VHH binders against Elongation factor Ts, mitochondrial (tsfm). Designs and how they scored, part 4

Target 1, 309 residues: Elongation factor Ts, mitochondrial (tsfm), of Dictyostelium discoideum (Social amoeba) (q54lv3)
Amino acid sequence: PTELVVQLRKKTQSPVQECKKALQASNNDMDGAIKWLLEKGKATAEKLKSRVSAEGIISVLVDSGSGKAVILEMNSETDFVSRGDIFRNLARDISKATLSNPISGGKLAENGILELDPTQVENIYPIKINITNEDGVAEEMTIKDSIVRIVSKLRENIVIRRASFIQPLNNNNNNSKSYISSYAHDSTSEKKDVGRLGSIVQFEYQGDCNNMNSLKEFANQLAIHIVSNSPSVVTVNDIPSSVLEECKNNNKNPESLYDDMVLYEQSYMYSPDHSVKQYLEILSEKLGIKNLSVKTFRRYAIGETAERV

## First folded at step 3 (VHH)

Design p39 (from a1 with S52R; framework vhh_5c3l_4)
Fold by ESMFold2-Fast, scan of step 3:
Structure p39 (fold): chain B 309 residues (1-309), chain A 125 residues (1-125)
Amino acid sequence: as target 1 above (309 residues)
Amino acid sequence: QVQLQESGGGLVQPGGSLRLSCAASGFTFSSYAMSWVRQAPGKGLEVVSDIRGSGGSTTYADSVKGRFTISRDNAKNTLYLQMNSLKPEDTAVYYCAKDRYDFWSGYEEPYFDYRGPGTQVTVSS
């Protein structure tokens, strides 16, 4: 009956035609129909996995209480799907779940950020996620099952391409404090944490800040700077040896790379007469704190090749 | 195979009118909500207007409200957009788009599974 189709649709968000087939196959048993749709979704996802998914969104989320943050790329075949609330809400829910659960595996970079490249992203698949359906009812499922569900619903190859996680600072008792900021560009006022480009930035400092609002404002502005100016590393010392070697092989001065790829050496967009490094020093003194620095950052753009450090 | 074909675009002076049409085939037209979507030069896609399968409910972007009227003829499998008091800002490629979900699911937001090739509307003096 149409009433059951509407209810199954709201619970699973599957296409109406698929809901009708599921109810017919399950003799109008709601639980059986949900299982049928999940199995059909898995088959559909398998068929579509070779299709190109070049559109998508970047999701950023900071959990200030735990000192964690995530930046995650989720791709779709079309712009229509990636602009939709269902796709964007799922990306937000996935990001939230990853911050509430331990992440298995991945590559821990020297700067302390944990990376899941396209070969490792499946490490988050077993994590449980709470999805609120159109009726406001919460459902628990794995991240993998949520992807299968949305693939079935939207009939596109939907993939989580990569993710990076800022970890809490090691408690080494040197009185170091952390602050994390994020920015999503080309976002909406209703979903400021989802856009087409994004950044997450971890700051470290010592002492008691005399104006936390000023620190937060700067932290947000530097996240914007990172999106706009696309640095690859924090300091000159972080430039990969392979990049330096390529520079030598092409008879180029390594210093020519500084303005392009080194955050600290870039002209700060909100104070262009200063480099980012110089501005950090000025702000540190102004705020009455010591050693205000960028511990780590990540910047993602849709369709960007994942860079391995 | 779903097919959508727009027509009726062209060059018009500010304050003028145009009527766009979209011929649909390959699906049960009356069961699906339809939308007009546009893309201005250098900008993203904007949903201009949508209409439920029955024709009983319509919405409009604030930029076109009071000037544009969406309608459909389910017997002819045709979607229309009547565009009055056209402004230079209305210059765009206009696409006819099919919603992924039929009217039984409840139309909450547009999720397109197909759009036509588009028709160019240029508003210039």
Scores: ipSAE 0.000, ipTM 0.163, lowest interface PAE 17.0, mean pLDDT 81

Design p4 (from a1 with E108T E109G; framework vhh_5c3l_4)
Fold by ESMFold2-Fast, scan of step 3:
Structure p4 (fold): chain B 309 residues (1-309), chain A 125 residues (1-125)
Amino acid sequence: as target 1 above (309 residues)
Amino acid sequence: QVQLQESGGGLVQPGGSLRLSCAASGFTFSSYAMSWVRQAPGKGLEVVSDISGSGGSTTYADSVKGRFTISRDNAKNTLYLQMNSLKPEDTAVYYCAKDRYDFWSGYTGPYFDYRGPGTQVTVSS
C-alpha cells in the first residue's frame, strides 16, 4: 500500500519505484523491504566496481586527547559527487570510525604509521550516516553497508583507496611531548578537514613550552607547507636506498633531490630565508623547549596512487 | 517529499530521436533550476543540460549542443529533454535532477539527493 511506501521512503530515502519493488518482494514486510533494498544496493555496487574512480577527497582527523590521527582517500567517478555533502560526510564518518577503532594487522611503515588495507577499513564496526539533508535520518550500519547505500543513491563506484593511521608517540621517555596538526586544502568547511589535498604532521619535543599558541600556529603552518611543497621524507637519512640508486643510474646529484623531497631541507614557506630544519631549531629556542622535531607526516593528493579498481 | 520520475527512454537507431520527461512533485517546481544528467556504461555522471526556474536560460554540454533541447512546463511540473540525431555514445541512464549545477550538494545539499530513478536510453545499430 501507499502508506508503507511513504514510510519506507522516509526511512531509506530510496526512490519510490525501488520502495514499491522492495515491499512487493517482501510481502509488505518493512524489515524485509529494508533488507531487500540493501541487497539490491550491494548488487549495484558490485556491478559498478570495475568503473574508474579518479576523483575524490582526502579526509584528515586528529584526536588530540589520544594523540592519534587518520588520513583517508575516498574516490568517486566524478567531481560533482566528490564535492557533495553526502560524499564528504561519509568520508568524515569513515575517518572518525577508523580513528576510534584501531585496525590490527595494518602494515607498519616507518615512524609508527600504520598503512591500512581498505577492505579492513570497510569492515569496521557500525557508524552513523546521514542519508538525508535537513530531515536527517541517521542510522547505524557498517562502513561497507554505508558505502553500498551511497553508491545506490549516487550511482557511481565509490571506493576507499587508502588510509594511514598515525599512532601515538611511544612515551617510554617521559620527557617527550607530542602535538599533531592537520590541513585539508580546498575545503568548503572552515574546519579544513576535507579537501583534494591533505596532510597530517606529528611533532615531538622536550620540556615545557612557554607559548603553546605559537607552537600550534607553527604546527598548522607546517601542515600547509607540506601540502604545498610535497616532501616525501623528513630528513636526508630517510631517503630510500632505491631512490639513491635511481639517482646514480640517471647520473643525477643526490643533492638535487633535497629541495623536492626532504622536508627539513626545503625552504620554509613562512620564513623563506630558513630551511624547515633551521626554523625548528630557532622556534625551539624561542619557545624554551628542546629538540622540536617532526616525528612523521603523511601527505595525500587525489590520484597519486594506482586505483584500487 | 521531493519526488522526480523520469520516463520516455528506450531503444533507438543511430540518427533517431527520443523525448524524455520528468514529473516533479513535493516542491515549488518553478522556483528551482533543473538538470538532465546521464551515466553511460562504465562512466561517471555527466551533466547534459540545465534550465533555469523560469525557463529563460539553458546550457548544454559540448557533446550534445545542437542536438538536444531542454524545456519545462511549469504549469504541469514537468521537465523535458528532446534528443535528436542520437549517437551510440548517447547510450546512458538519464536522470532528472533538482537545483543548479553551480550549487553543488556539498553547499546546497539537495542537488544529488533529489535525482529520480532514471530512464535507460540505448542507441544501437
Scores: ipSAE 0.000, ipTM 0.114, lowest interface PAE 21.9, mean pLDDT 78

Design p40 (from a1 with G53S; framework vhh_5c3l_4)
Fold by ESMFold2-Fast, scan of step 3:
Structure p40 (fold): chain B 309 residues (1-309), chain A 125 residues (1-125)
Amino acid sequence: as target 1 above (309 residues)
Amino acid sequence: QVQLQESGGGLVQPGGSLRLSCAASGFTFSSYAMSWVRQAPGKGLEVVSDISSSGGSTTYADSVKGRFTISRDNAKNTLYLQMNSLKPEDTAVYYCAKDRYDFWSGYEEPYFDYRGPGTQVTVSS
């Protein structure tokens, strides 16, 4: 029946032809048809997993109240899909689900960030798909099942390539405060939460800031600086031993790496006469706070090679 | 302006073969999923086959599975339908259609954003 096809399509977002097949296979039972479509979608996703997914978006999300943040790369086969609202809203919803649900496991990176395995992200429940924004509650499902449904709709290999979870600062008697900023660069949108390049920056400081608007403005500008200048580590002391060993093997001075990869040693793009480290010191004094510092950051770009460390 | 132009239809004997082509213009062809849709005399539209923007994924109606093959050439902005083992029941006007993803989530008819003027396929002895 046409009415059942329309209802199933609204609920599952599956192609009309697949909805017809599902209803025929399930004797017009909606629950059976939904199950049939999910199994079909899983089979389709398995067929596509060998396809190259080089396009995509970076999603960044900060929860200031909990002191948590997520940066996520989600890939598609084409740029058109990655620019579409369906794909971008899925990435936003995956970031929201990742931020708001318990994180179990993950690899602790050098900066204290949890690097999440794509399978770990896929197993998170619940995520809600709400494309039509109709009256009522969207269906809850695992992130994996939400990807399967969107793969069925968009007919492209869609993968979670990587994700990083920024944990709240430890309260180790530092009497410290934190602030997190984010930036995603997208020439087609003024919204700063998805794009082809993204960063998240976690700050720590002590004392009471005399001008929070100035601190927030700086924090946002440093997120932009990180996107533009692509540092890999915060300080010289954070350079991985493997990178230092490569310098030794190539007979290069480690200082040659500083301007390229060390955030604190880079010329600050909004005050080029100062390094980022020097500017943090100047700003700390100006704002009446102590030890304004970058605790952690992540920078993702579509198409960049995975860093070994 | 989106434009789709089908060709390759005609009269064939049962068991014969035809290859349909659809020339696309006015949009970035390689970025959209495409479909072949048909309308038999006195019947509604039937989706025959769908293909993803990359060509990596395809679906077929049960009535044509194993007999028809959809393909695309993104460099030529052209969609194809290879039809083998044709039956009298395949007699229809065949349309090339551009899928709009936003129509799939909670919207009723129309199923497709754009379709061409169609090409007539008649399977008769």
Scores: ipSAE 0.000, ipTM 0.135, lowest interface PAE 17.9, mean pLDDT 79

Design p41 (from a1 with G53W Y111S; framework vhh_5c3l_4)
Fold by ESMFold2-Fast, scan of step 3:
Structure p41 (fold): chain B 309 residues (1-309), chain A 125 residues (1-125)
Amino acid sequence: as target 1 above (309 residues)
Amino acid sequence: QVQLQESGGGLVQPGGSLRLSCAASGFTFSSYAMSWVRQAPGKGLEVVSDISWSGGSTTYADSVKGRFTISRDNAKNTLYLQMNSLKPEDTAVYYCAKDRYDFWSGYEEPSFDYRGPGTQVTVSS
């Protein structure tokens, strides 16, 4: 029936003839037709998976209620696709779904951040995602099926390259509080939740803050600082020994690395006469709290990892 | 033999309008759904809009919804695409496609049954 073809097309964005074939193959069962289209989409994704996906976006999202955040890289073959709402909204929906569901596997890195590298990103594929179709109706599918669907729609190799997750603090003895901020750089958007560069930052402190708006403003500004200044580690003590050895082997002072890679030692972009560490100390006193510090951060730029999964 | 001939493309400034036409022959036009499909340089095919055999049902990609209108004249065997508020991102070759095209048939790009030779739309500043 014509009405079912229209409904299936709106739900899947598949070509009308593919929707017609799917319904015929499924005896006009909508669920069966959707499954049929997904199987054909998987064949298309397999065919395109060897193509280079060097463009893309970074998606960032904070869930303050659960004390979690995600930073996620999703790649496309072209910047035309990565600038489009279909691609960007899928990345947003995937990020949202990962914060609402447990993440299996991954690598637990320094300071409790959980990482999924390109070999582990499939751990999120079974997670259920809600996306809004062109009629404004929400529909549920797995992240895996949503990628298959978008590959079929956009005819490009689309991959999730990597993701990192800030988890709630688990400090049994210190009565520490957490605040998380994020930033994605996009000159054309006010949301700052997707862009070509992004960061997520977890702050830790003790006591009762006398001005939460000032803390939030600083936290947002430091996320911007991290995007702009590309630190690799929080403190001097976090510099990997391999990096220090390489520096010494090239006859360079370890201190030459501080401005480039150590967040705390960088000149703070919103108060350049202070290092980030010094500014944290000043702000702690101003806000009436103790030990305001950066527990962890991640900064992503598209293409920092392999050009495809 | 199925033949589809697009026309109406050209150079247009951002914010401008173009109307594409597709003259169909070699099949019973009124019995088949039709689509407009586009391909920007170096990119895959994107289905822009679909229209049912009768013209009673239409769909649009999110990227063009509210700006493009698909229509057909079954008496003249002609498919149309009215494009308003054109953006640089709309720059592509636009193809008229008969309803038996298949993006997932296991063929490499292009992966549909029948399309015309296309008409170039360039949106320049």
Scores: ipSAE 0.000, ipTM 0.117, lowest interface PAE 19.7, mean pLDDT 80

Design p42 (from a1 with D50S; framework vhh_5c3l_4)
Fold by ESMFold2-Fast, scan of step 3:
Structure p42 (fold): chain B 309 residues (1-309), chain A 125 residues (1-125)
Amino acid sequence: as target 1 above (309 residues)
Amino acid sequence: QVQLQESGGGLVQPGGSLRLSCAASGFTFSSYAMSWVRQAPGKGLEVVSSISGSGGSTTYADSVKGRFTISRDNAKNTLYLQMNSLKPEDTAVYYCAKDRYDFWSGYEEPYFDYRGPGTQVTVSS
């Protein structure tokens, strides 16, 4: 049995004691033991559902070829788990599966972003995960089953808190082009694709860019700006009526909100003498393009409210 | 409220010694396996040593075997790590960590649900 325990553990990465129980319950049948561990994981996840999951990570993923992007918040009970590669790789793989598979339903939010219900994300198939460090083939399962698998290993309540899907821009004008950038803030991560703060920015412009590297550098820097300066809307005209009413009710000038909430009105962190809007205009001229603009953005932070319009 | 508080870190020269302590509260200390985990600058977390709830079983990473000794005082709810023959490679933030389960099943690999804020150990001349 010791050899089977080692083999099952390598295949599932489940705790040694759980592997022993699974093999005992399955009369040393490997496939039966794997099914046992999944059912045990489902029971454990159900028991843990009431536990507070306040830690976590934001995952950002852009597919430049298709013009699609995903931003995802995954929560765990402890920061120990959220800093670990198993949890972070699961979030990356969930983002990849969400980006790559058909999504039905969802609610269209401000600026054309599709807000996904966590249950819609959980029902996506397949997610491809490689649970072992061996040359084994990646396993395919629903996102929900992948979470159950990791709950079994980590013994924490793991939750998809929210996800947003950024749709490709309508290319009905042959001169209209788009670019998407992303940033996740984590001092320890080289890839900048997972962290405690994240943003995705979708740009639109017309004409042929004379220096794509400059455009990409700016796009990445604006994603960082959005993480750091936390705007809520792109332009003054996008400020919700409810926010304007509250401002008026508190006898404040609506203009006082611009620096805090409106991306275009903020001082650009990489050129502080210019607003973001002014810098977009300057860069458009330098790159030989027209109407370089932010079509939409999304910013997630661990610990903020789940809804951000 | 589970609480873990590390102490005893500091700056020490190569070949020196330090003793880390972790004061635990908010759970039945003697029922849980405990571990010391470290993170060097720019590196991942490494489990350096673990001890069973009773103190009867211990494990050590190969990198520290023979140099570090883990121990516990269940009457004082305190975990210790005696670090001898320290090397520059031992420079890291050291965390006290609590196992998820309130039983010791003889498994080698601990799974943690709580970790202290950490204590910095710097080994430099």
Scores: ipSAE 0.000, ipTM 0.165, lowest interface PAE 18.0, mean pLDDT 81

Design p43 (from a1 with D50E; framework vhh_5c3l_4)
Fold by ESMFold2-Fast, scan of step 3:
Structure p43 (fold): chain B 309 residues (1-309), chain A 125 residues (1-125)
Amino acid sequence: as target 1 above (309 residues)
Amino acid sequence: QVQLQESGGGLVQPGGSLRLSCAASGFTFSSYAMSWVRQAPGKGLEVVSEISGSGGSTTYADSVKGRFTISRDNAKNTLYLQMNSLKPEDTAVYYCAKDRYDFWSGYEEPYFDYRGPGTQVTVSS
């Protein structure tokens, strides 16, 4: 009946003709029709899998209560799709589900960050999505199925390119405190949680801060600095030996790399007369804390070459 | 893959006008500053004009201020250079160039700037 077609379209946002076919194939059973449309969507996603998805969004999310964070790259074929609320909300929901559900796997990278397998992320359940602004119950599904639903609606290849999980610091032995900041750059968004570039920064310090607002402001500003200045490592000692060898083989001074790749050696954008390292020392004294330092950071830019783990 | 293709060059007499176009593909056009760069015979490259990704900010070399106007149509992924009051000194190959910096964030891409093959402008009789 017409009533069931309207109801199915409202729930799935599939074309009317496909909704009619689904209901006919399922003898007017709504659950069966929803499954039929999902199978059709999976076939469509498979056909689009080979298309280039070079546009997209970086999503950053911090869970301050647990000291965890996620940075995620989702790619689409066009920037029109990646700027849309449906795509951006999908990225946000995937980041939330990734933080909230246990992930047993991941490859440990430099700085103690876990690089997540996109396939493992795709298997997370439940995730709740809403692809309309007008009614509709948020549906529980796997991340993979949520991507299929959006692929079916937008007719573009959509992929999870990469994800990194920032694990909480072990504070038991050091009497240390931590703070995590994040930033995603997008001129069209007020929230700064999705954009073309993003960063997450994990800080460690000792003692009781006399002005938490100043610490938080600095932490947010350093996340912006990292996005803008694209460091690769925190300190000079973190530069890989292979990079130093290549520099020497090209008859270049290793110190020429410091401004480009070492966070601590970069001129701090909010106090350019100081390096990041010098400013951390100044701020530590001002806030009455000790050893304010960057434990780890991750920076993603859309369009960087990335391989699945 | 980034592609830039210039057009609109040609032979024009002193005092004349030309409009150059650059068709861009393979990147998010509106996120990058674009420039026009020229090379006169036997000389180095000169940046003559730059435009921000939004089109809200422009700069010009002193040699072309008041005569050239840079503009862009982000819906069509096209960059333009309107050249008025042309002089023999403007004779050069004109290149469309994509900046390495994502102007929204200031991020510098690790690769060199992309430039098109160029279009020849000759101001002479």
Scores: ipSAE 0.000, ipTM 0.090, lowest interface PAE 22.5, mean pLDDT 78

Design p44 (from a1 with T59Y; framework vhh_5c3l_4)
Fold by ESMFold2-Fast, scan of step 3:
Structure p44 (fold): chain B 309 residues (1-309), chain A 125 residues (1-125)
Amino acid sequence: as target 1 above (309 residues)
Amino acid sequence: QVQLQESGGGLVQPGGSLRLSCAASGFTFSSYAMSWVRQAPGKGLEVVSDISGSGGSTYYADSVKGRFTISRDNAKNTLYLQMNSLKPEDTAVYYCAKDRYDFWSGYEEPYFDYRGPGTQVTVSS
């Protein structure tokens, strides 16, 4: 039975004591023990659901070939858990599964981003979890069951708070091209795919770029700009009517909002003498392309309830 | 089986220094990376620093970089944190934590499975 405990722990990464209990309850049947651990994990997750999960991670993932991207917030109770590889790798796996599997019935925001209900993400299947050594053994499950497994291991309430799917541009003209970039900020990580802040930026342009590396570098820098400067809309025309009405009600000039919330009106952090809009125009000319513009962006910060107003 | 016991906390004035120790037992100390984690009143856990099993690689959070030094003595199964230029913001319970990755067996274990009871550090006048 010692060899079975070792195998079960290797496959599930559950604590030794729980593996022993699972095998005893399942009369040393490996499949039964795995099922037992999952059921106990579900009970544990249910007990922890009322706990506050204010820490967490933002995961960003871009599929440049298809023009799709995902941004995901996943929450834990403590920063200790959210900095751990188990939690971060789960967030990465959930983002990969979300990006790779068709999601029906999400609601489009005005800027073309598909907002996903957490339960839509939780029910994605299959997600392949490879938690064994290099013997090629992998376990397939739903995202919901994957979260249950990690809750059992970490003993914290873990939730998918929100997710957004960035759809490929509908190019009705063969002369229009798109590029998408992302950035996640965490001072403790060299990888820029998970962090406490994240952004995704979708660009559109026309013509043949004479230096794709320069365009990509700019796109990455604008994703960093968005994380750092927290715009909520791309252009002045995108400011919600409700925000404008609040300005009117408080006798504030709407122009006072521009530097704070309008991406195009912000001073560009890598060329502060220019606004983002002005720099896009300069770069378009330099790269030999036309109408380089931001079609869509999304910015997530841990614990925020809405886009900046 | 696994035990971690912190010591060395106390009251210190801003700009002062403290050295924390963590005595480890119940596992092969040199086979695991070790971390110092802290929790300020009303806040979540923050990873302050970590050190590889051999002591050859270290990491520091930006909030403590340049002020704190992590080290270990594998012969004594002891982890240390030298804290210099202490700030009121450093006030927290400090925990010693064992990494979940077992270098020799390849298993991963949750960090909080192996965390000590903590030692209080208070920085105030």
Scores: ipSAE 0.000, ipTM 0.157, lowest interface PAE 19.4, mean pLDDT 79

Design p45 (from a1 with D50Y; framework vhh_5c3l_4)
Fold by ESMFold2-Fast, scan of step 3:
Formats: C-alpha cells, sequence, structure tokens
Structure p45 (fold): chain B 309 residues (1-309), chain A 125 residues (1-125)
C-alpha cells in the first residue's frame, strides 16, 4: 500500500495519514479514495461558513429562445475574489446550469417569479468548470461540489445567497409575445452579465413589431433604468398592503411612494418628460404593436435581503 | 510547467530583517493560494505562512505571528515574505510553495503541489 499512498498524495497533495484512511475506506481503489478526500473538502467548506461573505456579484442570464431567465447573487469574503475571473466564471456557469436544468421546487412570488432555494440550486448537476485553466480539462460536478472546489482554491467562504427564475410567459392569446432583457452593472466589465447590481425585465405585447431593434434597445434601457432607480413594483396596484399601512402609520400620503417605488410612475431616465407608463404607450404606437407592458422584473444589489427585492 | 524561484536569503544578526521573494511562472498565479515553508537543520518541514489567491486571507504559524508578513503582487507573479525581529531558531531553508485547487486538508495539515529549490536564511551573531 505504500506505493498507492505515494500516488494518491501526488494526485491530491493530501497528508499521508488522510491518504491511508482514504485508501483503507475504498479498499485501495484510487477513484474511491479521491472521492473520500472530496468529502473531507466539504468539511473544510463547512468550517468556513461562519466567515462573513459581504462581497460578491450578481449574475444575469437570458435564454431568448425559451423565454426564461435567471438572476443569481453569489458572495465571497473579499471584492478581490469577486472581481476575479475564476469567481465570475463560476457565477456565469452556475447561472447557465440553473437555466438549463429545471428546478421543480421553489416559492412562487406574487409577481410570477419563482424564488429558488439555494440548497436546491446546489444540487443541480451537471456544471462544467475548468479549475486548471487548460483547454479541454473541464470537470463535471454538482454546483455544490464546484463551490467546494473553488473554496479550496481561493480559501474564502463562497455562497449562493439567492436566485430567481423568470418563467416563460404564459401564452394566454395566440398573438401575445414576450421579450426578456437583462443588465448587470460593472464599471470595469465589457460584458453586462455580471456586476454588483443587476436586473431582468420581462415584456409582453401583441401584434407584429415593425422594428425589433428599437424594441430591444428600449428593453435594454429599461433594465438600466430599473438598476438605477430601484423600483419595487410595476404598478400602483402592486404595492403591498403592509407598505400602505406603514405609510399611514407614519402619517404619509401613499402617493409620495409612487416616484420611489412604482416603475410605471417613475420619470423615464431616457425620456424624463414622460413616465415609464407613458413611454410604453408612445413606443407601442411607434412600433405598430399593442399593449406593450412589463409583466415582471427583478433587481438585485449586493447585500440586499430577499424581502427587499 | 510550474516554476518557482526563491531569492533574498542570507546571513543576518539576531533582531535583523530580511525580505524573501518568489518568482512564479507556468500557471495563473492569482488563481492559487501560496505558502512559505521552511526546514531547519535536522528538522521536518514547517508551514510558516499562507496567502489566498486574492491576497485577502493570510495565516501564520504561532512561531512567526507578529514578526513575519506574507504578501503577493499578482501583476508581477511574485510572492513575498517580510521577516522582522529574526531569531536564531528562524535559521532554515525557506521554500515557496504552490497550493492545489483540490487540496482538501489545508485546515488540518497543509501540503503543496510544487515548491521551489529554496533560499537559505541563517540568523547568527
Amino acid sequence: as target 1 above (309 residues)
Amino acid sequence: QVQLQESGGGLVQPGGSLRLSCAASGFTFSSYAMSWVRQAPGKGLEVVSYISGSGGSTTYADSVKGRFTISRDNAKNTLYLQMNSLKPEDTAVYYCAKDRYDFWSGYEEPYFDYRGPGTQVTVSS
């Protein structure tokens, strides 16, 4: 067994005693011993869970073909890790794996978005990651195991804090169409798919658009508006009764909340003389479509609680 | 191929200071945790200090805590060890070591994928 211990240690760089235990537990099977040591690595991740993970990134991903999207918050201890390509690529790959593998469970929010349980996201298989940065050396694993691997590499507590799945539009009319846009804000990034702030917005309209590029441009600009102006609801009728009661108890007019929290009532940042609602109506007419509306949106910022989004 | 080359060792009097450097090549430096490991005459290897890939987390052996500072410059692919208040018991060959992404026992007994040829530090009056 001395030769097997030497080989296992060379492959894993684990202590001789741990390699002996792994080989004993696996009847001298090298693959089994490697898996045993992976379980040991999960214990390391558990020990680091008590560390504060206040930094991170928001990842947004849209699949235009299927009409679905994912927004994800992933946290690290430091911003240096969250700015790094390894962490950002892990977040992107987790979003891709989540989008591609249906999760049957989740809490349906009032706005129609499915709130995903981070533990169920962790159970998704497969995710493909490349730890060694060598072409063709991607490994397949569960999302949880991918996080364990990156924790072992970066030696920081790394967690999935929250994720939301935007479901395909329920096609109630044969002429009803949807479009989804996303935006993630990062001053240093060429791509707009990861950053410290992110949004996804789902549109519905009827008829045939005479200029899809204009619709797409507006959709992207509204995603930016949502990031910048931080609305909480689409329309006045979507304001929770608890918020209205709190407003009343603080002796404030509920209408004072409209500009801050209601998307449709906000001054549109790319046409400030119009509210978002008014601009949607103008654009509908210009594009030759009807009832261009926002069905759902989601906005994440690093450090927000789930209740605030 | 991974290459690590230490420098900065030498003879110094007790209470003196030295700064060690390790030039790294053949891998994405910022993606890996790094360590300084030493071997005193007639003794085994001792992990002196550890730094995460980002530089955000550092750890020190009790024997050097408060006297040594580990740092890295990811733009230059270089690891450093600032050694202050040196003692005769710090006499050893000092090695730069690269951690592995699948090393599972770092919290109990760290081991490393690669280490350099080492640089001799002698603390003597």
Scores: ipSAE 0.000, ipTM 0.101, lowest interface PAE 20.3, mean pLDDT 79

